# Designs tried in a protein design chat: VHH binders against Oxysterol-binding protein-related protein 5 (OSBPL5). Part 9

Target 1, 118 residues: Oxysterol-binding protein-related protein 5 (OSBPL5), of Homo sapiens (Human) (q9h0x9r126to243)
Amino acid sequence: VVIMADSLKIRGTLKSWTKLWCVLKPGVLLIYKTPKVGQWVGTVLLHCCELIERPSKKDGFCFKLFHPLDQSVWAVKGPKGESVGSITQPLPSSYLIFRAASESDGRCWLDALELALR
Below, E stands for the ipSAE of ESMFold2; O stands for the ipSAE of OpenDDE; V2 stands for 0.75 times the mean of E and O plus 0.25 times the DockQ between their complexes.

## First folded at step 5 (VHH)

Design m5 (from a3d with S106E; framework vhh_8k46_1)
Fold by ESMFold2-Fast, scan of step 5:
Structure m5 (fold): chain B 118 residues (1-118), chain A 122 residues (1-122)
Amino acid sequence: as target 1 above (118 residues)
Amino acid sequence: AVQLQASGGGFVQPGGSLRLSCAASGFTFSSYAMGWFRQAPGKEREFVSAISWSGDKTYYAKSVKGRFTISRDNSKNTVYLQMNSLRAEDTATYYCAASEYYDYWEEGYDYWGQGTQVTVSS
């Protein structure tokens, strides 16, 4: 079951922010280009991740999911068997930095992610 | 131009204390997170401590937690590292670094100083 779904800005490899649709389920975070078409970008495997708050005066409420040993956080295949290489975004492999729309939205995401991380 | 000038290093015996300072210029210091990193000869640079732009959040590597304290004075554009109960393993060049974002991974920091040498010997 879906724990939470909303748009989040995610920091790319060129350090720009991209708004993506994020769907949180137990153990996984699914990322899509839009909610309307649902084009899959990637799936984050939460069991290998740690979560931290990453505040910024400029960008506000941010947080980070990362692999503590600098290994990939991404699942190999998408939910419909898509290859990650065919629907790639310029996102880092071992971490993701998110920017919430507000502090209250960010705190909701932190609580939900702590639940999903188990 | 961004400049970070670390100072306060020196020689100290095990169990001693030192306070490092990092004077910043060329950017809006109060809007940036600051971190301390260290590198011993022949080893990788490692994270020591970080402080958020406001000073509300701090983080410490497990090896220094309880012994080191990071602080900042935004009115003086300076970040500090108070080092207590120093050990031989703390011997390294200490670098201060700046980032728009609070983080404790080296790749999150864009501006780096030249460092100050700390030697802990019996």
Scores: ipSAE 0.160, ipTM 0.541, lowest interface PAE 5.0, mean pLDDT 86

Design m6 (from a3d with S106K; framework vhh_8k46_1)
Fold by ESMFold2-Fast, scan of step 5:
Structure m6 (fold): chain B 118 residues (1-118), chain A 122 residues (1-122)
Amino acid sequence: as target 1 above (118 residues)
Amino acid sequence: AVQLQASGGGFVQPGGSLRLSCAASGFTFSSYAMGWFRQAPGKEREFVSAISWSGDKTYYAKSVKGRFTISRDNSKNTVYLQMNSLRAEDTATYYCAASEYYDYWKEGYDYWGQGTQVTVSS
């Protein structure tokens, strides 16, 4: 069951924001290039992650999923056996920083992620 | 140039109190989150406390929660750490740091000050 699906900006290793399609299910966050026939980018395993609200005056409502011991948050294969896609900007291995379109959208994402992390 | 000057450290007995200050210049202080970190001899630098750019959010390491209070005065470009009920294990050099983002991850902090030494012993 899909808990939430929407676009989020994710910060790459070069500190640029990339808009990606994020699908939240219990225990996993699936990331795709687009919501239609899109290439799978990666799957985040939520059981190993912690979540924090990470606001800034410049970028607004941000939040972070991370491994507390700096280990990889990524699954090795996608839901259809896909290998991790290489067509997107490089993403960090042990954390992901997200930027919401608004505080309201960000609050909805935090609530949904707290539910999925349980 | 960006400067973060920590002060207020010193010698104190267990159970005592100290107030640390960090004076900032060279950047838009009111747009930055501020953090306090500490490093004891032979140990890694660890997170102590963080405060958001507006002061509406604070976070504390478990080891200091209930004993330390972080605050800021954006009109004076200063962040403070009130340290109560000090313990021998609080002995460390205390550093203030600035980040555009409220976070307790030390690698996320862009500007770092010179530290101030706190020694708690009897």
Scores: ipSAE 0.249, ipTM 0.625, lowest interface PAE 4.1, mean pLDDT 87

## First folded at step 6 (VHH)

Design n1 (from m24 with Y104F; framework vhh_8k46_1; at its last look DockQ between E and O 0.56; V2 from the best seeds 0.00; counts 0 for: pae E 7.9 > 2)
Fold by OpenDDE, look of step 6:
Structure n1 (fold): chain B 118 residues (1-118), chain A 122 residues (1-122)
Amino acid sequence: as target 1 above (118 residues)
Amino acid sequence: AVQLQASGGGFVQPGGSLRLSCAASGFTFSSYAMGWFRQAPGKEREFVSAISYSGDKTYYAKSVKGRFTISRDNSKNTVYLQMNSLRAEDTATYYCAASEYYDFWSEGYDYWGQGTQVTVSS
């Protein structure tokens, strides 16, 4: 069951933003390069994550998923058993910073994620 | 070029006070969250405090909460850290940093200033 699916910008360790397709399901956030299935980037395990808003004056709406003990938030396998995700800029291991296109979009994501984190 | 110039550090006795300042240039100060970090000898750099771009939100490490106060003056492109009731364990090099978003992780900060030394000792 897909709770929500949309594009988000994700900040890499190189401090740049990459637009990626994000699919929220119960317990997991799947990240893809594009909406096409087969370009899986990674899977975030939500059971180990906390969610916080990150206020910014820049365009969009920022929020953060993070592991409270600074451990990896990533699953080791993809939804189809993939062991290696599609190449993107390096992403943090213990957290992800997201930027939605608007505050309204961002609030939708927060609501959805809060539900999924239960 | 981006510059963050910190000042106000020095030697103080336990229970004393210091006020750090960080003057920023080379970027739109009012659009960035500002933070203070510190690093003691032999220890990792740790978060101290952060303030949102507008100043409406502040956050403090548990170790400094109630003693330190972060503030900013966007008209002067400056962020401040008022440090009261200083303790020996507050001894460290303090760093000012800027971030696109309000955060308490060092990895989220884009620009860093040179450190200013704070020494608390009797």
Scores: ipSAE 0.576, ipTM 0.798, lowest interface PAE 0.8, mean pLDDT 94
Fold by ESMFold2, look of step 6:
Order: C-alpha cells, then structure tokens, then sequence
Structure n1 (fold): chain B 118 residues (1-118), chain A 122 residues (1-122)
C-alpha cells in the first residue's frame, strides 16, 4: 500500500542534488530513477531511521533520514530481487538529505514519514 | 573572506560554566545554520550542537543535552554556546562552523573557525 509518491531531490555529502522518484510504503521508502521507467535505486528501511528537519534558507525545505548508530539504512535487495542500487556510490550508506519543492510539500512528507517510522 | 572567530574558552573546574562565542564575517550570517563541534587529542571531531539560521530550531548531542545551550544573535553575527555543569570529558578544542543547512557530521559544514580550548580539570 502506497502512502505517498513524488519526486524529491536527494543528496549526501556532495552538494549536488539528484531528482529521484520516492514511493512511501509502511516501513520502507522505495527510490527509483524515474516514475515511468521504474529503475530501482534503493530501498530505505525506515524502522532503523530517525527523521530531522534541516533549517536551510538557500536550499528551501530540507529533511534528513539517518541511522542514529551510523549503520546502513539500505535494504540489500530490491522489490523485484535486485541485488544493489544502481547509484549507491554517490549516496552515503547511513543517511540521505531530501529537498522538497515547497515548505507545504515538505511538511506533508515529514508528517507521512513520521507515521511510517512508527 | 569568510571568518569565524571562536572565543571564551579557558580552564574551569568540574561543575563550572563557560560561555563560548563565535563572531562571523564575510557571509550573510542570517542565511546560515551554525554548529559547534569539539575535538580532544587523539579523537575524531564530534558534533556538539547546531542552530537553524533563524534560531527557531536547536539540536544537541546526547552527551551535552540539558547542560549546553546554543543561541544566536543575527544582529551581531554571533553564535553562542552556554556550557554548564562541565565535566572532565568536555575537555576539547571547540570549533564553530557554518553551512546553508545543518548536519550532525562535520562534512556537512562549509566554513570553520580556528577553535577555542576548553579544559575541565580539578
């Protein structure tokens, strides 16, 4: 059951944003390259994550999903049995930083994610 | 161009207090989140506290929560760290840092100060 799906801009330690398709389900956040092609990038296991809002005037509404013990947040297999995410190298193992299109869109994402995290 | 000048460090006995200041120049201070980090000899630099650009959100490492208070004055381009109930384990060089957004990891910060030494001993 899909709770929410939309494109978000995602980055790690590099300052470059990548637009990816995010599909929120209970307990997981599925990340794809595009909504139509559906190439799986990775799956974030939400049960091990914490969520924080990031205060940024330059980048707008941002938030971070991270493992509080600095462990991997990624599932080892995709929803169709894929072994690894195709762009794992530019994304860190223990966290992701997201940018929403607006403050209202970002608040909607935070509310949905807080429920999905338990 | 960018400068972050930390001050207010010194020697203090356990249970004492210090107030650190970090004066900023060379960038639009009110558009930056500010953070405090610390590093003891032989250890990795670790997160202490962060504050949003407007000051409406504050964050603390678990080891300092309830003892330290971060604040900022955008009219003076200055961020502060009030350190109460100091312990020997708080001994470190304290650095202020700036970024368009905060992070718990030092890699997320664009600008760094030179640091100020805090020593807590009996």
Amino acid sequence: as target 1 above (118 residues)
Amino acid sequence: AVQLQASGGGFVQPGGSLRLSCAASGFTFSSYAMGWFRQAPGKEREFVSAISYSGDKTYYAKSVKGRFTISRDNSKNTVYLQMNSLRAEDTATYYCAASEYYDFWSEGYDYWGQGTQVTVSS
Scores: ipSAE 0.014, ipTM 0.352, lowest interface PAE 7.9, mean pLDDT 82
ESMFold2 (binder alone), look of step 6: mean pLDDT 82; pTM 0.816

Design n2 (from m24 with S106K; framework vhh_8k46_1; at its last look DockQ between E and O 0.50; V2 from the best seeds 0.00; counts 0 for: pae E 13.0 > 2)
Fold by ESMFold2, look of step 6:
Structure n2 (fold): chain B 118 residues (1-118), chain A 122 residues (1-122)
Amino acid sequence: as target 1 above (118 residues)
Amino acid sequence: AVQLQASGGGFVQPGGSLRLSCAASGFTFSSYAMGWFRQAPGKEREFVSAISYSGDKTYYAKSVKGRFTISRDNSKNTVYLQMNSLRAEDTATYYCAASEYYDYWKEGYDYWGQGTQVTVSS
């Protein structure tokens, strides 16, 4: 069951932000290019991750999911058996930095993620 | 130019204490998270501790939790690391670092100090 779904900006390896559709389920965070067609970008395996707030003075609210042993956070296959996710800009392998549009949106994401990490 | 000047290192016996300081200049200190990393010869630089820009959030590596305390004084542009119950494995060069976002990873920090040596030995 879907716990939360929304667009979030995700920081690429070249320190730029890409808006992606994020769907939170128990134990996984599914990432899609857009919500309309659901083109799968990747799936984060939450049981291997830690969650940390990244406070900033810039607009919005930042947080990070990361593997504490610097290993990949990505599932090998997509929810429909896809072998490789799609993306126009590369994302890091062992962590993801997210930016929500507001502090209140970011707090909601942190609360939901803390539950899903169990 | 941005400068991070770490100090307060030295020689100490096991069980002893040291307090490290890192004085910052060349940027708006209160807008940046601060971190401490350490590196022993022949090893990779590793995370020790981090503190948010306001000081309301602090983070520690498992190996130092309960023994080290990070703090900051934004009026003096300085971050501190109080190191208690020191052990031989704490021997390293300690570096302070600054980032717009605090992070566990060295790649997340934009500015680095030159470090201060801490040696724990009988």
Scores: ipSAE 0.000, ipTM 0.173, lowest interface PAE 13.0, mean pLDDT 81
Fold by OpenDDE, look of step 6:
Order: C-alpha cells, then structure tokens, then sequence
Structure n2 (fold): chain B 118 residues (1-118), chain A 122 residues (1-122)
C-alpha cells in the first residue's frame, strides 16, 4: 500500500540537492531516481527514525528524518532484493534532509510521515 | 569569499560571563541559519546553539540551556552567543557556522569560521 508518492529534493553529503522519487509505505520510505521502479536508490526504515522540520529562507519546505542514536536509517536490501542501489550522490547514513517544492507539499509529507512513524 | 570571524573568547572564572560575536561576510547573511559549536581537547565538536535566519527560532544543547542565549543582528551580519554562569566543562574552542536551514547537526552547516578559545578556570 502506497501512502504517498512524490518527488523530493534530498541533500547529499556533498551539500548538493538531488531530486528523487519518494514512495511512502507503511514502515518504509522508498527512494528512486525516477518514478520507474527499476531505479531503486535506497529504503529508509521509519521505525528507527524521528522527524523534524527544518526552517529555511530558501524556497521550499525542509524536513529531516534521522536516527536519534546516529545509526543507519537504511535497509540492507531493496524491495526486490537488491543489494546495491542505483548510483546517486552520496547520502548520509544516519539522516536525510528533504526539501519539498512548497510549504503545502511539505506539510503533506510531514503529516503522512508522522502517521507512518507511529 | 565567505568569512566567519568569531571573537569574544577569553579566560573567565566559574560563574562568569562571556559574549561571543561572529561577523559574517561573503554570503546573504539574512538567508542563513547560524549556529555555535564547541570542541574541547580530545572531544568531538558538539552543538551548542542555533538560530533561524529570521531569529524567530532558537535551539540549545541541553548542557547550555538556561545559561546561554543566541541572538543575531541581520543589519550587522553578526550572530552572538551570550554565555552566563560559565562552568569548567564549557572550556572549549567555539566555532560559528552558517547553514541553509536550521539544524543542530554539524553536517548540516555549510560554512565554518575560525575558533575562539573559551577557558573557564579558577
């Protein structure tokens, strides 16, 4: 069951933003390079994450998923048993910073994620 | 070029006060969140305080909450850290940092200044 699916910008360890397709399901956030299922990047395990808003002057709406003990938030395998995700910029292991295109979109994601984290 | 110049550090007795300043240049100061971090010898750099781009939101590490106050003057491109009731464990090199967004993790900050030493001792 897909709770929500849309594009988000994710900030890599090199401080750049990459637009990625994000699919929220119960307990997991699947990240893809594109809406095509064949380009899986990674899976975030939501049971170990906390969610916080990150105010910014720049356009968009930023929020952060993070492991409170600074452990990995990533699943070892993809939804199809993938061991390696599609190539993208390096992403942090213990957190992800997202930027939605608008505050309204961002608020939708926060609401959805808050429900999924419970 | 981006510059963050911190000042105001020094030697102070326990219970004393210091006020740190960080003057910023080379970027749109009013669009960035600002933060203070500190690093003691042999320890990792740790978060102290952060303030949003507008100054409407502030955050403090548990260890300094109630004693330290972060503020900013966007007209002067400066962020401040008022440190009261200083303790020996506050001894560290303090660093000013700038970020696109409000955060307490050092990895979220884009620009870093040179450190200013704060020593709290009897």
Amino acid sequence: as target 1 above (118 residues)
Amino acid sequence: AVQLQASGGGFVQPGGSLRLSCAASGFTFSSYAMGWFRQAPGKEREFVSAISYSGDKTYYAKSVKGRFTISRDNSKNTVYLQMNSLRAEDTATYYCAASEYYDYWKEGYDYWGQGTQVTVSS
Scores: ipSAE 0.359, ipTM 0.690, lowest interface PAE 1.3, mean pLDDT 92
ESMFold2 (binder alone), look of step 6: mean pLDDT 81; pTM 0.820

Design n3 (from m24 with Y104F S106K; framework vhh_8k46_1; at its last look DockQ between E and O 0.38; V2 from the best seeds 0.00; counts 0 for: pae E 12.2 > 2)
Fold by ESMFold2, look of step 6:
Structure n3 (fold): chain B 118 residues (1-118), chain A 122 residues (1-122)
Amino acid sequence: as target 1 above (118 residues)
Amino acid sequence: AVQLQASGGGFVQPGGSLRLSCAASGFTFSSYAMGWFRQAPGKEREFVSAISYSGDKTYYAKSVKGRFTISRDNSKNTVYLQMNSLRAEDTATYYCAASEYYDFWKEGYDYWGQGTQVTVSS
């Protein structure tokens, strides 16, 4: 079951933000390019992750999911057996930095993720 | 201009202690998270410790947890790293860094100091 779904900006390894569609389910965060076609980008395995708030003076609200041992957070296959996700720029392997459009949106994501993590 | 000046490094025997300091200027120190990173020759710079802008949250790499303590004094614009029970593997140049976001990765930090050398050897 889908716990939450929304667009979030995710920071790539080239230090730019890409708006991606994020679908939260128990134990996983599914990341797609768009909500319509659902081009799979990657799946984050939440049980290996920790969550940290990144307070900011800039617009929006930032948070980070990361592997505490600096190992990959990504599932090997997508929900339809995909081996490699579609992406316009690379994402980090052991962490992801997210930006929600507002503090209230970000707080909702943190609350949902904290429950989904354990 | 922003400056982060790390000091307090030196030579110490295994089991010894050192306290590193990083004095900051050129920005509003109390609005920034601070981090310590280290780099041994031939290796990538790696995370050691981080502290939130108010000091209410602290984080440590697994290899140093329980031996190192990060702290800050916002009235003196200084972050500290107390290093106890030092081992040969702790030998590295130690760098302090500042960011609006506390982070475990070097790419998340805006300002960097020039570092201070720590050498642990019998």
Scores: ipSAE 0.000, ipTM 0.165, lowest interface PAE 12.2, mean pLDDT 80
Fold by OpenDDE, look of step 6:
Structure n3 (fold): chain B 118 residues (1-118), chain A 122 residues (1-122)
Amino acid sequence: as target 1 above (118 residues)
Amino acid sequence: AVQLQASGGGFVQPGGSLRLSCAASGFTFSSYAMGWFRQAPGKEREFVSAISYSGDKTYYAKSVKGRFTISRDNSKNTVYLQMNSLRAEDTATYYCAASEYYDFWKEGYDYWGQGTQVTVSS
């Protein structure tokens, strides 16, 4: 069951943003390069994550999933048993920072994630 | 030079309270989100709480929600952590951090302060 699917920009460890397709399911957030299945980037395990909205003065609507103990938020394998995700910029291991296209979109994601994290 | 000077740590019995302070200098305090982290011996550093630059938003780890309160006074360049109902598992070195641009996580912070020890024991 897909709760929500849309594009989000994700901030890499090099402080750059990459637009990625994100699919929210119960317990997991699947990240793809594109909506096309087969370009799996990674799977975030939501049971170990907490969610916060970005408090910065900068423009844009951002939020963050993070492991409170600074441990990995990533699953070891993909939904099809993949051991290695598609190549993208390096992403943090213990958190992900997202940017939505609009505040409205961002709020939708927050609502959906808040429910999924419970 | 940037400085984050933490204080307020000490020994307290379970159920007791402490109030940590972090005095900042060397940067535009009112433009930075402030956060608290803690690290116990043999454990990873963990997020405790954060507050937006204006103080309008606060965030708490699940483990401290309802017991800890973060606040700030921009006129004094100080962020506070009121810790109530302290437990043995709250024993750790507490660190103050500042971030201008992004989020309440360590890699997004620009400055870190010295740790202050909090020990909760009967």
Scores: ipSAE 0.047, ipTM 0.464, lowest interface PAE 3.3, mean pLDDT 89
ESMFold2 (binder alone), look of step 6: mean pLDDT 81; pTM 0.817

Design n4 (from m25 with W53Y S106K; framework vhh_8cml_1; at its last look DockQ between E and O 0.63; V2 from the best seeds 0.00; counts 0 for: pae E 9.9 > 2)
Fold by ESMFold2, look of step 6:
Structure n4 (fold): chain B 118 residues (1-118), chain A 122 residues (1-122)
Amino acid sequence: as target 1 above (118 residues)
Amino acid sequence: EVQLVESGGGLVQPGGSLRLSCAASGFTFSSYAMGWFRQAPGQEREFVALISYSGDKTYYSKSAKGRFTISRDNAKNTVYLQMNSLKPEDTGVYFCAASEYYDYWKEGYDYWGQGTQVTVSS
């Protein structure tokens, strides 16, 4: 079941934010380019991830989802059997950094992710 | 020009304590998260601790948690690392770093100090 779905700004090592559609289900975070499901970007396997808050004065409420052993967090196939995703800039294999629209939205995302990680 | 200047390193015995300081200039210190990294001989630079721009959040590496305390004084543009219960494995050069964001990785930091040597002999 879908726990939460909304747009989040996502980046990796490069400090360029990309707005992506995120759909949270138990154990996975599905990432799409837009709310239209035909443009799958990637799926994060939450069972291997840890979550940390990353506040910044410039960007406000940010958080990081990462593999504590620096291994890949990505599923190899999409929800409809897609073998690769598409994204404007490369993302790291072992982590993602997210920016919520507001502190309130960010806290909701952290609460939902904590449940989905377990 | 931006400067980060570490001090307080030295030689200590196992179980000892040191307090490192990092004096910052040339940027708006209170707008940056601050981190400490270390580099052992023959190893790459690794994360030790970080503190939010306001000081209300702190994070530590697994090896530092429970033994080290990061703090900052925004009025003095200074970040500190109190290191207790030091072990030979803590030996290395300790670097102060600044970033607009919290980051565990060295690539996420905009400014770096020159480092201060910490040696824990057994």
Scores: ipSAE 0.006, ipTM 0.270, lowest interface PAE 9.9, mean pLDDT 82
Fold by OpenDDE, look of step 6:
Structure n4 (fold): chain B 118 residues (1-118), chain A 122 residues (1-122)
Amino acid sequence: as target 1 above (118 residues)
Amino acid sequence: EVQLVESGGGLVQPGGSLRLSCAASGFTFSSYAMGWFRQAPGQEREFVALISYSGDKTYYSKSAKGRFTISRDNAKNTVYLQMNSLKPEDTGVYFCAASEYYDYWKEGYDYWGQGTQVTVSS
């Protein structure tokens, strides 16, 4: 069951932003390079994550998923048993910073994630 | 050149109060979230409080909540930390930090001050 699916910008370890397709399901956030199946980047395990809004004067709406003990938030395998994700910029291991295109979109993601984290 | 200069630290008895100030220069202050961190001897630097760029949102550590108040004056490029009901465990060097994002992780901050010593002792 897909709770929500849309594009988000994700900040890499080099502080650059990459637009990725994000699919929220119960317990997991799947990240893809594009909406097309087969370009899986990674899977975030939501049971180990907390959520925080990150207000800014910058364009968009930012929020962060993070492991409170600074451990990995990533699953070891993809939804189809993938061992290696599609190539993208290096992403942090213990957190992810997201940017939605608008506040309204960002609020929708926060609401959805808050429900999924419970 | 970016500068963050803390002041207001000192020695105070338990139950006392201090007001820290951090004067910022070299960047657009009103566009950055500001935070306070502290580091006790032999300990890791820990989050204390942060305030959004406009000052409309604040967040505190569990230890600081109810005792400390973070505020800012964008016209003066200054962020403040009012510390009440101080405890010996509040002793440490207090650092001012700036970030383009609202965050309690120290890794999210781009600029740091040199710190001001706060000592709470009877």
Scores: ipSAE 0.027, ipTM 0.392, lowest interface PAE 3.6, mean pLDDT 89
ESMFold2 (binder alone), look of step 6: mean pLDDT 84; pTM 0.856

## First folded at step 8 (VHH; framework vhh_8k46_1)

Design p1 (from n1 with S106P; at its last look DockQ between E and O 0.05; V2 from the best seeds 0.00; counts 0 for: pae E 13.8 > 2, placed apart)
Fold by ESMFold2, look of step 8:
Structure p1 (fold): chain B 118 residues (1-118), chain A 122 residues (1-122)
Amino acid sequence: as target 1 above (118 residues)
Amino acid sequence: AVQLQASGGGFVQPGGSLRLSCAASGFTFSSYAMGWFRQAPGKEREFVSAISYSGDKTYYAKSVKGRFTISRDNSKNTVYLQMNSLRAEDTATYYCAASEYYDFWPEGYDYWGQGTQVTVSS
């Protein structure tokens, strides 16, 4: 069951945000380029992740999903058996930083992610 | 002190081949992932290839996949980049870099080599 779906800005070590479509299900976060085309970018395996709120001085809300042992958080196959996803910009293997459009959207995402991590 | 010494660059005609080497010292090489990046004049440093610490995983930029091969020899503390079917667009200074984890971004790497020039021209 889909818990939540929305566009989020995602980045790694570069402070260059990429807007991607995120679909949250129990145990996984599916990431696509757009909701219309639905091209799979990657799937984050939530069971190996921790979630923290990241303070931001900008007009958004940031949080981080990361592997506590700095190992990959990505599933090796997509939801339709895809072996390789496509991405607009390279993303790190062990963490992602997300930015929601507003504080309230970010709070909703944190609540939903806490449920999906269980 | 940590050193990464890149070599093997030079002039080559389109369609030619070069093999770059990067010799490492001053750290435990077998504990580090290695990457190759390149920078053309007036452009940002961009990802070319990366290899895990054991060599069991390799990654390539789309523009070089199928033409370039990254490898490493942990007994010689050296990472290599075999570049085949070279094109004019491959002209750049090539840098090797080291980090505990592979990354596609320059900011993910802790140690950098001085670079070696590759020039592909008719």
Scores: ipSAE 0.000, ipTM 0.121, lowest interface PAE 13.8, mean pLDDT 79
Fold by OpenDDE, look of step 8:
Structure p1 (fold): chain B 118 residues (1-118), chain A 122 residues (1-122)
Amino acid sequence: as target 1 above (118 residues)
Amino acid sequence: AVQLQASGGGFVQPGGSLRLSCAASGFTFSSYAMGWFRQAPGKEREFVSAISYSGDKTYYAKSVKGRFTISRDNSKNTVYLQMNSLRAEDTATYYCAASEYYDFWPEGYDYWGQGTQVTVSS
């Protein structure tokens, strides 16, 4: 069951933003390069994550998923058994910073994630 | 040049109170989240508190929650940390920091001020 699917910008370790396709399912956030090709980038395990809004004067709406103990938030394998995700840019291991295109979109993601984190 | 100047540190007995101030200059203060961190000797710098650019969001480390209060006055380009019920373990050098984003990780902060020493001792 897909709860929500949309593009988000994700901040890499080099502090650059990459637009990625994000699919929220119960317990997991799947990240893909594009919605059409379906190249799996990674799977975030939501049971180990906490969510924080990151209000900013910058464009977009930012929020962060993070492991409270600074452990990995990533699943070892992809939904089809992939062992290695498609490389886009280095992503942090213990957290992800997201940016939605608008506040409305961002709020929608926050609401959805809050439900999914339960 | 960006400057963050913290003040208000000092010596206080356990149970006492201090109010730290951090005056900012060199950047658009009202557009930045502000945070307080502290570092005790031999320990890593740790998050204390953060406040969003507008002041509508605040976050506290578990160790200080209920005792410390962060606030800001954008008209004065100043962020404050009211510290009540101080404990010996609160002894540390306190640092003010600025970030474009509300955060409680040091890596999320772009500008750092000079530290102000807080010593809680009987």
Scores: ipSAE 0.253, ipTM 0.619, lowest interface PAE 1.8, mean pLDDT 91
ESMFold2 (binder alone), look of step 8: mean pLDDT 83; pTM 0.831

